# VH-VL binders against q9umr5, part 42

Target 1, 268 residues: q9umr5
Amino acid sequence: SYKPVIVVHGLFDSSYSFRHLLEYINETHPGTVVTVLDLFDGRESLRPLWEQVQGFREAVVPIMAKAPQGVHLICYSQGGLVCRALLSVMDDHNVDSFISLSSPQMGQYGDTDYLKWLFPTSMRSNLYRICYSPWGQEFSICNYWHDPHHDDLYLNASSFLALINGERDHPNATVWRKNFLRVGHLVLIGGPDDGVITPWQSSFFGFYDANETVLEMEEQLVYLRDSFGLKTLLARGAIVRCPMAGISHTAWHSNRTLYETCIEPWLS

## First folded at step 16 (VH-VL)

Design gm8
Fold by ESMFold2, fold request of step 17:
Structure gm8 (fold): chain C 268 residues (1-268), chain A 123 residues (1-123), chain B 111 residues (1-111)
Amino acid sequence: as target 1 above (268 residues)
Amino acid sequence: QVQLVQSGAEVKKPGASVKVSCKVSGYTFTEYSIHWVRQAPGKGLEWMGGFDPEDGEPVYAQRFQGRVTMTEDTSTDTAYMELSSLRSEDTAVYYCATVSYDWETGRYSFDYWGQGTMVTVSS
Amino acid sequence: QSVLTQPPSVSGAPGQRVTISCTGSSSNIGAGFQVNWYQQLPGTAPKLLIYGNSNRPSGVPDRFSGSKSGTSASLAITGLQAEDEADYYCQSYDISLSGWVFGGGTKLTVL
């Protein structure tokens, strides 16, 4: 009787990485159909996020069609941005719980091993020169790069994050908000010891101001304008915040206590 | 050239133990873990266990829990599989294989295999 | 329970196309876990043929191809050659068994 669960992975992940999460679900909710979407693995996870959204959309449609009573999404890291865009572009989604597992929902402003590999001479203070160019926007990491010191460039150049946040005028903004608001619950998971998501509060829609002071979700302009529905969801009691310390970025989907505390209650 | 060289064939009585070795050479470009797969005569492949390539912890197939131990000696690049309480149905060829992650595809594979070690359990 | 099911045998004439199926369940292939394929020539160790559903290692001819859909996977061999006569095994991960699983194997006979 449990709703099917769809899992969307992050950057350079494999479906194998989610084996423990799937085992936890099988143990606590026997009979639940769980699917890790086996797309855009490895280097393909660097493809533009809109391309990934289209591919993942095509994969979720048959799963949702077979489950008219609804599905749940568990979306990890970069995958949480894919899922938020999915909820915006699908006027026919039937998602009950959207579980965002340490995802950079307000963007990323941190040096990572992947950035050093892709752009060896770059660091967070100068990466905007690459990311806020047409060529940079062909990489998924740049699609959600958010330099708090170059907000004007972000707003002009972002092909993904600024659009799904409703930070620029575009013809679909109203429809995307309506579609996103059809979700039953938004479950935000993350913590201070993540080590990759920067600031880690991005997993809770917090982010830096120009002084690198973290402003919480309710202080963000996208919340105050309710540009894609955060204020409406919070007022509805549909946002759940579940922070947990002591978990590194690659361990969110393999920690039983995190699963039992933050994920299991929402897998009705 | 990657090469996995296993110890020689063994004949054992029921109730005994066997320890098979697997020496790895030439594997230098990616991290790997050693897994063990057996094949009874005329039968298919059966995964026994190995070191998880993501966290390095040993993991054993459920039906071997409690009677198999897999270890590694990093100073000699040699992995070991010890199977205890042998039964006649444990007669098989035992293979070691490397399991590695390909970052380009995001996939795991059993990419290099040893020559196999025949273990015969008879009274 | 969850076992990867393969036909026990398939056959084809030289130059033909053959397909070997691998049927899993919601606890393995259907959960999104990758499928690998191995070729075992008589008297030899298995050799990696396809990994991650469709990727060919270096040295594997492009007439071998793999695919995955739903709970099943397929290995296709075009331009069948006498040297292709072997046993073929699919492999995936299974959450009920908490481990890697192999299919029962398919003997390919070249007529």
Scores: ipSAE 0.832, ipTM 0.914, lowest interface PAE 0.8, mean pLDDT 92
Fold by OpenDDE, look of step 16:
Structure gm8 (fold): chain C 268 residues (1-268), chain A 123 residues (1-123), chain B 111 residues (1-111)
Amino acid sequence: as target 1 above (268 residues)
Amino acid sequence: QVQLVQSGAEVKKPGASVKVSCKVSGYTFTEYSIHWVRQAPGKGLEWMGGFDPEDGEPVYAQRFQGRVTMTEDTSTDTAYMELSSLRSEDTAVYYCATVSYDWETGRYSFDYWGQGTMVTVSS
Amino acid sequence: QSVLTQPPSVSGAPGQRVTISCTGSSSNIGAGFQVNWYQQLPGTAPKLLIYGNSNRPSGVPDRFSGSKSGTSASLAITGLQAEDEADYYCQSYDISLSGWVFGGGTKLTVL
């Protein structure tokens, strides 16, 4: 039998948004138990990511317990960060494939459609001042805001991304790394035509340097220092990168070609 | 307020086609998606299809694929449902309904309904 | 016949509490899709009663409540009134049918 698949949604998503993905899985892997976790939907997706991690943890624990052979995680957009954190804090997870579907794994920076919707233009220009405040860190989006021009503020004020990345020292860094390394495969999916994840390479742990030049995963300090296990995962062949062009952010979970190429191979 | 006004009752023979209209007011087709649901006399609700609220494409229930066509005329704010090769089992009240997304709760629902159109198929 | 199973009928006296169950499967409610409830008064079109498992549209009294757990959902009506006599339908999305699905409906009689 197929291992259960757990889907974690992104910002302002509905379970309905993942209907096509579930249909694809049902068609190609009949009998698979697939569940979209119906938590922190809509406006609640703006809650602090650590709060979301706790909620989703409570939801996945029973599922994992019923699946001793392991489970697959498909985590979309913001959900990808939630899942990475989830796997970092769980010392007993049994995730075979962690599929990060167009997730800002290395953070978000820039003027995006999501920001245009949530913040006035005047606020966006000074978003680092907001996001790196205690008040700002109460919003999920700020939890993974990664301003390359204000690295000091990011490292000191980011209460989520900087921690799960091991960029700021904390007492759980070693344990979190150990936990995350329990994953069988890390499947990174994203593409240049996403339009929301900025830079789009963030889905592959690439990101801006101080000059806003995009560097790849292997050039990142978190990789070089193996702060949360990326270097180790790559070395043992556990990282899969699946870039695809021509897919907008809201279509990653609804594209058949993408599913067959980047998702389906890892659901066996 | 949002209102849906449907065309009048229809009587058709088997094998014929029927086209029901649904005029919408109080909103635009960009804000809501129109779906169709029918109800045979004394029976339950049956989803026939509609325009997907996320991508705007028409989606039909498998049972009606090949026999049903749903269209929209934005110039007149009217949605249409045409059902062909009518059978006696198609005798029912046909409803149009609006589907919307609530971003606060992250939910889709059939918010507003037309008054219904009775379609009778008899020899 | 219906993908979502409801009891065909329920009854209660004025002031009582009644519940209507909606039993789905792993292909709909169990897959994480939300449940909506509709009220249909005799001779009228359906009306949205509960959306997204437990949310009430404006104008719906708080004596109506919805819940979801596992592969099932439930509609509860407290303080039953004569005007609550109607048919009630649950609704969700089903991946096996690639579409929206309704329950078979429940006729509520107020005694």
Scores: ipSAE 0.922, ipTM 0.952, lowest interface PAE 0.4, mean pLDDT 95
Fold by OpenDDE, last read:
Structure gm8 (fold): chain C 268 residues (1-268), chain A 123 residues (1-123), chain B 111 residues (1-111)
Amino acid sequence: as target 1 above (268 residues)
Amino acid sequence: QVQLVQSGAEVKKPGASVKVSCKVSGYTFTEYSIHWVRQAPGKGLEWMGGFDPEDGEPVYAQRFQGRVTMTEDTSTDTAYMELSSLRSEDTAVYYCATVSYDWETGRYSFDYWGQGTMVTVSS
Amino acid sequence: QSVLTQPPSVSGAPGQRVTISCTGSSSNIGAGFQVNWYQQLPGTAPKLLIYGNSNRPSGVPDRFSGSKSGTSASLAITGLQAEDEADYYCQSYDISLSGWVFGGGTKLTVL
């Protein structure tokens, strides 16, 4: 039988938004138990990511317990960060495939429609003033805001991304790395036409340097230092990169070709 | 106030087609998606189809695919549901309803309903 | 034959608490799709009663509450009143049918 699939959504998503993905899975892998976790929907998705991690943890633990052979995670957009954190804090997870679906894994630095809607009076270059404040970090978006021009503020004020990346020292860094490395495969999905994830390479742990030049995963300090296990995962062949062009951000979970190419192979 | 006003009762022969209209007021089709639900006499509600609230494309229940067509006329703020090859079991009250996304709760629901249109199919 | 199963009828006396169950499967409620509830008074169109599992639209008394767990949902009505006599329908999305689905409906009688 197929392993259960758990879907974690992104900002302002509804479980309804993932109907096509679930239909694809149901069609191609009949009998698969697929669940979109119906938590932190709508504006509640703006709550601090650590709070979300706890909520989603409570939901996945029973599912994992009933699936001793393992489960698959499909985590979309902001959900990809939630899942990475989830796998970092859980010392007993049994995730076979962690599918990161167009997630800002290395952070976000772009004033897209998502950001403009939430912060209409803020531009990308000035959002650090809000996001790296104590009250700013109460919003999920700010938890993974990564301003390359204010790295010190990021490292000191980021209460989520900097920690799960191991970019700021903390007492759980070693344990979190160990936990995350329990994953069977890390499947990274994203593309240049996303329009929201900025830079789009963030979905592959690429990101801006101080000159806003995009560096790839292997050039990142988190990789070089193996701070949360990326280098180790890559070395053992556990990282899969699946870039695809022509897909907008809101279509990653509703594209059949993308599903067949990047998602389905890892649901066995 | 959002209001949906449907066309009057219809009596049709088997094999004929019926087209029910639903005039909307108080909003635009960009804000809400129109769906259609029918109810046979003394029976429950049955979703027929509608415009997907996320991508705006028409989607039909499998049972009615090939036999139902849903359209919108933005110039008159009117939605239409046409059902062809009518049979006796199509006798029902047909409702139009609005579906919208609520950003606060992340939900989709059928918020407003028309008064219903009785369609009777008899030989 | 409805995808979502409801009891055909429930009854209660004024002031009592009644519950209406909505049993789905892994292809709808169990898949994580939200549940809505509708009230249909005799001779009228349905009215949205509960949306997103447990939310009440404006104008709906707090006597009405919804919950969801596993593959099932439940509508609870406290302080039952005569005007609550109606048909109640649960609704969700089903991936096997690729569409919205309703329960069979429950007739609530106030004794």
Scores: ipSAE 0.930, ipTM 0.956, lowest interface PAE 0.4, mean pLDDT 95

Design gm8
Fold by OpenDDE, last read:
Order: structure tokens, then sequence, then C-alpha cells
Structure gm8 (fold): chain C 268 residues (1-268), chain A 123 residues (1-123), chain B 111 residues (1-111)
């Protein structure tokens, strides 16, 4: 039988948003138990990511317990960060494939409609004033805001991304790395036409340097230092990169070609 | 206030087609997606199809695929549901309803309903 | 046959609490799709009663509450009133049918 698939949504998503993905899975892998976790929907997706991690953890633990052979995670957008953190804090997870679906794994630094909506008077270049404040960190978006021009503020104020990345020292860094490395495969999906994830390479752990030049995963300090296990995963062939052009952010979970190419191979 | 006003009752012969209209006021088609639900006499609600609230594409229940066509006229703020090859079992009250996304709860639901259109199919 | 299963009828006396169950499967409620509830008074169009499992639209009394767990959902009505006599339908999305689905409906009689 197929391993259960757990889907974690992104910002302001609904379970309904993943209907096509679930339909694809149902069609191609009949009998698969697929569940979109119906937690932190809508506005609640703005809750601090650690809170979300805890909530999702409570939801996945029973599922994992019933699936001793393992489960697959499909985590979309913001959900990808939630899942990565989840796998970092869980010392007993049994995730075979962690599919990061257009997630800002290395953070976000870009103006989008949802950012403008939340912060109408804030621009990308000024959002650090809000996001790296204590009250700003109460919003999920700020938890993975990564301003390349204010790296010190990021490193010191980021209460989520900097920690799960091991960019700031913390007592759980070693354990989190160990836990995360339990994953069988890390499947990174994203593309240049996403339009939301900025830079789009963030989905592949690429990100801006201080000059806003995009560096690839292997050039990142988190990789070089193997702070949370990227280098180790890559070395053992556990990282899969699946870039695809022509896919908008809201279409990653609703594109059949993308599913067949980047997702389906890892659901067996 | 959102209001949906549907066309009047229809009586059709088997094999004929019926086109029910639903005039929308109080909102735009950009804000809401129209769906259609029918209810046979003394029976429950049955979703027929509608415009997907996320991508705007028409989606039809498998049961009605090939027989139903849903359209919108933005110039008149009117949605239409046409059902062809009518059968006696198509006798029902047909409702149009609006679906929208609620950002607070992340939900989709059928928020507003028309008054219904009785369609009777009899030989 | 409805994809979502509801009891055909429930009854209660004024002031009592009644519960209407909505049993789905792994292809709808169990897949994580939210559940909506609709109230249909005799001779009228359905009205949204509960959305997103447990939310009440404006104008819906707090006597009505919804919950979801596993493959099932439930509508609870406390302080039952005569005006609550109606048909109630649960709704969700089903991936096997690629569409919205309703329960069979429950006729609530206030004794």
Amino acid sequence: as target 1 above (268 residues)
Amino acid sequence: QVQLVQSGAEVKKPGASVKVSCKVSGYTFTEYSIHWVRQAPGKGLEWMGGFDPEDGEPVYAQRFQGRVTMTEDTSTDTAYMELSSLRSEDTAVYYCATVSYDWETGRYSFDYWGQGTMVTVSS
Amino acid sequence: QSVLTQPPSVSGAPGQRVTISCTGSSSNIGAGFQVNWYQQLPGTAPKLLIYGNSNRPSGVPDRFSGSKSGTSASLAITGLQAEDEADYYCQSYDISLSGWVFGGGTKLTVL
C-alpha cells in the first residue's frame, strides 16, 4: 500500500485549494490516504510559525503513528517552512519524502500583494522595521522575512527562520539537525515564474547576498556549515531539485504536469 | 446586500432543454462565483456545478457533464444554467448560489441563494 | 445515495439540545476539507448556517455550533426553538467526485 500523504498549506490557503493535488494523488495512487491538515486556515495562517508547528505536530503525530512504514509530506509555500521546522523538532518522525512545494525555504524578501495588504505603507526595503520587532515576529510572514541588507537584524530578531537554519546559535541546533536528517528525501520544487516567492531560488535554498545577487544553495553559509543538514543530505543524494518554469505561485498544487514530474515520483 | 433573483418556473418535455437565469445584485462576478444546486421534490440538495472560486473555470458535477452549461453575462449581471436532454428525474427546484472566499477563516461556502426555479419535466 | 451520511430525522423538545451527524469518508471530510451546514426552512431556499466547520454567519444564533473530527462533522443545536424546525444539510468537497457534495439532509422536528 502507498504511504499516507500529509499536506500542509500555505498563507491564507484553504483545504479546498489543494483539491486538484489530492485528486491527482487519488487518481495515480489509488488507496493513498491523503489529508490536508485543516489547521491555521485563513487569517490564522498569520499566527507565529512556531505556534503553527506545534499545532501541525499534534495533527501529524497520530497519522505517523498509524503509518509505521512512513509518510510523505507535501508542504506548500509557507507550509514548507512549517514542515521543515516540524521535522527539526520531531525526534521520532518517519517522513520518507518531504516535498517542499514552492516554499521560501531560505526566506522571503519581496513585495507581494499579500504583504501590501498587511502592510500598506511598507515597502520591501522598509519592512525590516516591522518584521524584526517583537510584535512583528508575531506574524508568520515576519518569521521568515530575510532582509539581505539588514542581516544583523535578521540574525538577532528572527525568531524562526534564523533558528531552524542554525544561523543563530541555540541549544537545540544539534538535535534539530539530527532530527531533520531523518528525512528520506528532500524534494525542492519551485520556479522562476512563481511571482511570489522572492527570490524564487529561495525554494531551493538560494537567496540574496548583500548586493541582492542570488547565490545558490551550495554558496549559503547554512550549507557550508551544514547547520541543519543540507550538506549532509546532498552528499547522500537525498536532495532532489525540481525547478519548473511557467508555474505561478497559486498553481503549484494544481498543475498536472508539475505533479507528474516533481511530486508523483516521490509518493511511492 | 447580495441578492439573487432567478427566472420563473419552467415546464418542459423530455428531451428538451431548459435555461434558468440568476440575476445578481449587490456584488460583482469578480467577488463571487455562481454555483447551481438542485433539489428534487422531497429530496436533498445536489450540487450541479459552478465556477471555481479560485480559478474561475466552470466545473460540473460528473453526473451532469455533457448536459449542463453554465455561463455568465457580466453586462447584465446574470448567470445562466442550461440543462439539456431533460428527463423526468430532472424535475426539481434549481438554485443558484454565490461562493466566495473568506480570508478570515479560509473557507468556501454557499453564502447567498436564489429563491429557486421549479423545473418540471413531464411527457 | 448521498456521499455524506446524515440521519434522516431528529427531534427534540423546546429547550433541548439536539445533534445532527454528518459522516463522510477519506475522500471528503477525512481528506481535510471543511464542512458547511445549511438550514432550509419549509418552502424556502437553503441558508448558510455554519461555514468552515464551526463558524457562524452574522445573524445565526450561538445556539448553533459545528464541529469536525476525523471523517465526520456534527451540528449541535442548543436551546431548541420552534423556529429551528427545518431540514439541515452538511456540505463538503469530495475528491473522488471532484466536486461539492451534500449530505442527505436531516429533518429536525421540534416537538
Scores: ipSAE 0.930, ipTM 0.956, lowest interface PAE 0.4, mean pLDDT 95
Fold by OpenDDE, fold request of step 17:
Structure gm8 (fold): chain C 268 residues (1-268), chain A 123 residues (1-123), chain B 111 residues (1-111)
Amino acid sequence: as target 1 above (268 residues)
Amino acid sequence: QVQLVQSGAEVKKPGASVKVSCKVSGYTFTEYSIHWVRQAPGKGLEWMGGFDPEDGEPVYAQRFQGRVTMTEDTSTDTAYMELSSLRSEDTAVYYCATVSYDWETGRYSFDYWGQGTMVTVSS
Amino acid sequence: QSVLTQPPSVSGAPGQRVTISCTGSSSNIGAGFQVNWYQQLPGTAPKLLIYGNSNRPSGVPDRFSGSKSGTSASLAITGLQAEDEADYYCQSYDISLSGWVFGGGTKLTVL
């Protein structure tokens, strides 16, 4: 039988948003137990990501326990960061494939509709004033805000991304790295026409330098230092990169071609 | 505030077609999507199809594929459901309903309903 | 018959608590899709009663509550009143049918 599939949604999503993905899985892998975790929906997705990690952990633990052969994670957008953190804090997870579906894995630094909604009077260049404040860090979006022009503030104030990346020293860095490395495969999905993830290469752990030049994963300090295991995963062939053009952010979970090309191969 | 007013009762012969209208007021088609649900006499509710609230495309229940067509006229704020090749089992009250997304809860639900249109199919 | 299974009827006396179950499967409620509940008074169109598992629209009294667990959902009515006599339907989305699905409905009689 097929391993269970757990889906973690993104910002302001509904379980309904993933109906097509579940239908694809049901059609191509009949008998698969697939579940969209119905937690932190809508506005609740703005809650701190560590809170979300805890909630989702409580939901996945019993699923994993019933699946000793392993499970697959499909984590969309903000959910991809939640899942990465989840796998970092769980020393006993049994995740075979971690599919990061258009997630800002290396952070976000862009003017998006979500940002305009939450901060209507702020541009991305000024959001550091809000996001790197104590009250700003109470919002999920700020937990992965990565301002390349204010690296000092990011490193010191980011209560989530900087920690799971191992960019700021903390007592759990070694253990989290060990835990994350338990994953069988890390499947990174994203593309240039996303329109939300900025830069889109963030889905592949690329990101801006101080001049807003996009550097690739292999050029990032987190990779070079192997702070959370990217270098190790790549070395053992556990990282899969699946870029695809022509897909908008809200369509990654509802595109059949994308599913067949980037997702389905890892559900067997 | 939101109101759905449907067309009157219909009596049809088997094999004929029926087109039910649903005039909406109090909102725009950009805010809500229209769905259709029918109920046979003394029976439960059955979803027929509607416009997907996320992409706006019409989606039909598998049972009605090939027989049902749902359309919207934005100039008159009216939605239509046409059912062809009518059978006696199609005798039912047909409802239109609005579906919207609630950002606070992340839910979709059938928020407002029309008064229903009785369609009788008999030889 | 229905994808979502409800008891055909329930009854209670005024002031009592009644519950209506909605049993689904791994292809709908168990897949993580939310459950809505509708009330249909005799001779009227359905009315949204509960949305998103446990939320009440404005105008719905707090006597009505919804919950969801595993592959099933439940509607609870406390302080039962005569006006609560109606048919109640649960609703969710089913991936095997690629569409919205309703329960078979439950007729609530107030004794």
Scores: ipSAE 0.932, ipTM 0.956, lowest interface PAE 0.4, mean pLDDT 95
Fold by ESMFold2, look of step 16:
Structure gm8 (fold): chain C 268 residues (1-268), chain A 123 residues (1-123), chain B 111 residues (1-111)
Amino acid sequence: as target 1 above (268 residues)
Amino acid sequence: QVQLVQSGAEVKKPGASVKVSCKVSGYTFTEYSIHWVRQAPGKGLEWMGGFDPEDGEPVYAQRFQGRVTMTEDTSTDTAYMELSSLRSEDTAVYYCATVSYDWETGRYSFDYWGQGTMVTVSS
Amino acid sequence: QSVLTQPPSVSGAPGQRVTISCTGSSSNIGAGFQVNWYQQLPGTAPKLLIYGNSNRPSGVPDRFSGSKSGTSASLAITGLQAEDEADYYCQSYDISLSGWVFGGGTKLTVL
């Protein structure tokens, strides 16, 4: 029988948006229990990511408890950061595949329609003034805002991303790394035509240096120092990279070729 | 004020087709999709299909696939539902409804409904 | 047989509280899809009452409330009034049918 699949949505999503993904799973893996977590929808998706992690944690615990052989996570966009935090804070998670579907894992440095709506007088070059303040950190988008030109502010002000990446010292770093490393596979999905995740390589743990040159995962300090276990996980052969061109940000969960190529093989 | 005004009642013979119209007015501040729901006398609501609110493509309930065609004319704000190969079980009131997304809640709903069009299929 | 199961009827006296259940499955409510509720007064079109499990559109009084848990949803009506006598339908999305589905309907009688 197939492991249960838990889906964690992104910013301003609805469960309806995942109907195609769930239909694909039902067709290829009949009998699989699939749940899109119906929490923090709409405007509530702007709440601080630690609040979202707490709420999603409470929702996944009973699902994992009823599935002792493990579960899979499919986590889209902002949801991929929620899921990575879950893997770190849960001492007893039983996640086999963590499927990160176009998630800004190393952060975001790009103007989006949501950013223009939320902060209409700002653009990416000056948004650090809002995001790296206590008030700004009360919004989810600012929890993973990563301005490569103000890295010192990022490292000091980030209440979420700098911590789960192990970029700032904290008392739980060793435990979080241990917990993250219990995952069976990390499946990284994204592509150059996403149009929202900036740089798109953030979905693969790549990111800008101060000159906006993209450094790939293996060039990042967090990888080289193995701050949260990424180097260890890659050495185990547990990281799968599945890039795909031609998919816009809102289409990742509704593309059959993407599903069959990048998702289906990992839903044991 | 949003209003959906449907065409008048129809009487049809088995094997014929019917085309029901639905004119929308007052829905100018947000995008919407038109869906169709029918109700046989004394029975419940049955979703027939509509235009998907996310991608704009027509989607039909499996039970009507091959017999129903849904179209729209954005220049007149009018939607159409055509049901072919009619049979007595198709006797029902046919409703159109707007489907829209509420960004505050992240939810879809059938928020406004037409008055209904009775279609009677008898020999 | 409806994919979403509702009791055929419920009743209550004015001022009382009633609930109407909507039981789905792992292919609809249990998969995380939202539940909407519609009121249909005799001889009229349905009217949106609750959407997205618990949200109340403008003009719907707060004595109507909705909730969702597991594979089921519930509509509660407090302070029952004579004008609440109507048919009530729940709605969700179903991945096996690839479409929207309605419950079979519940006739509410105000005694």
Scores: ipSAE 0.833, ipTM 0.915, lowest interface PAE 0.9, mean pLDDT 92

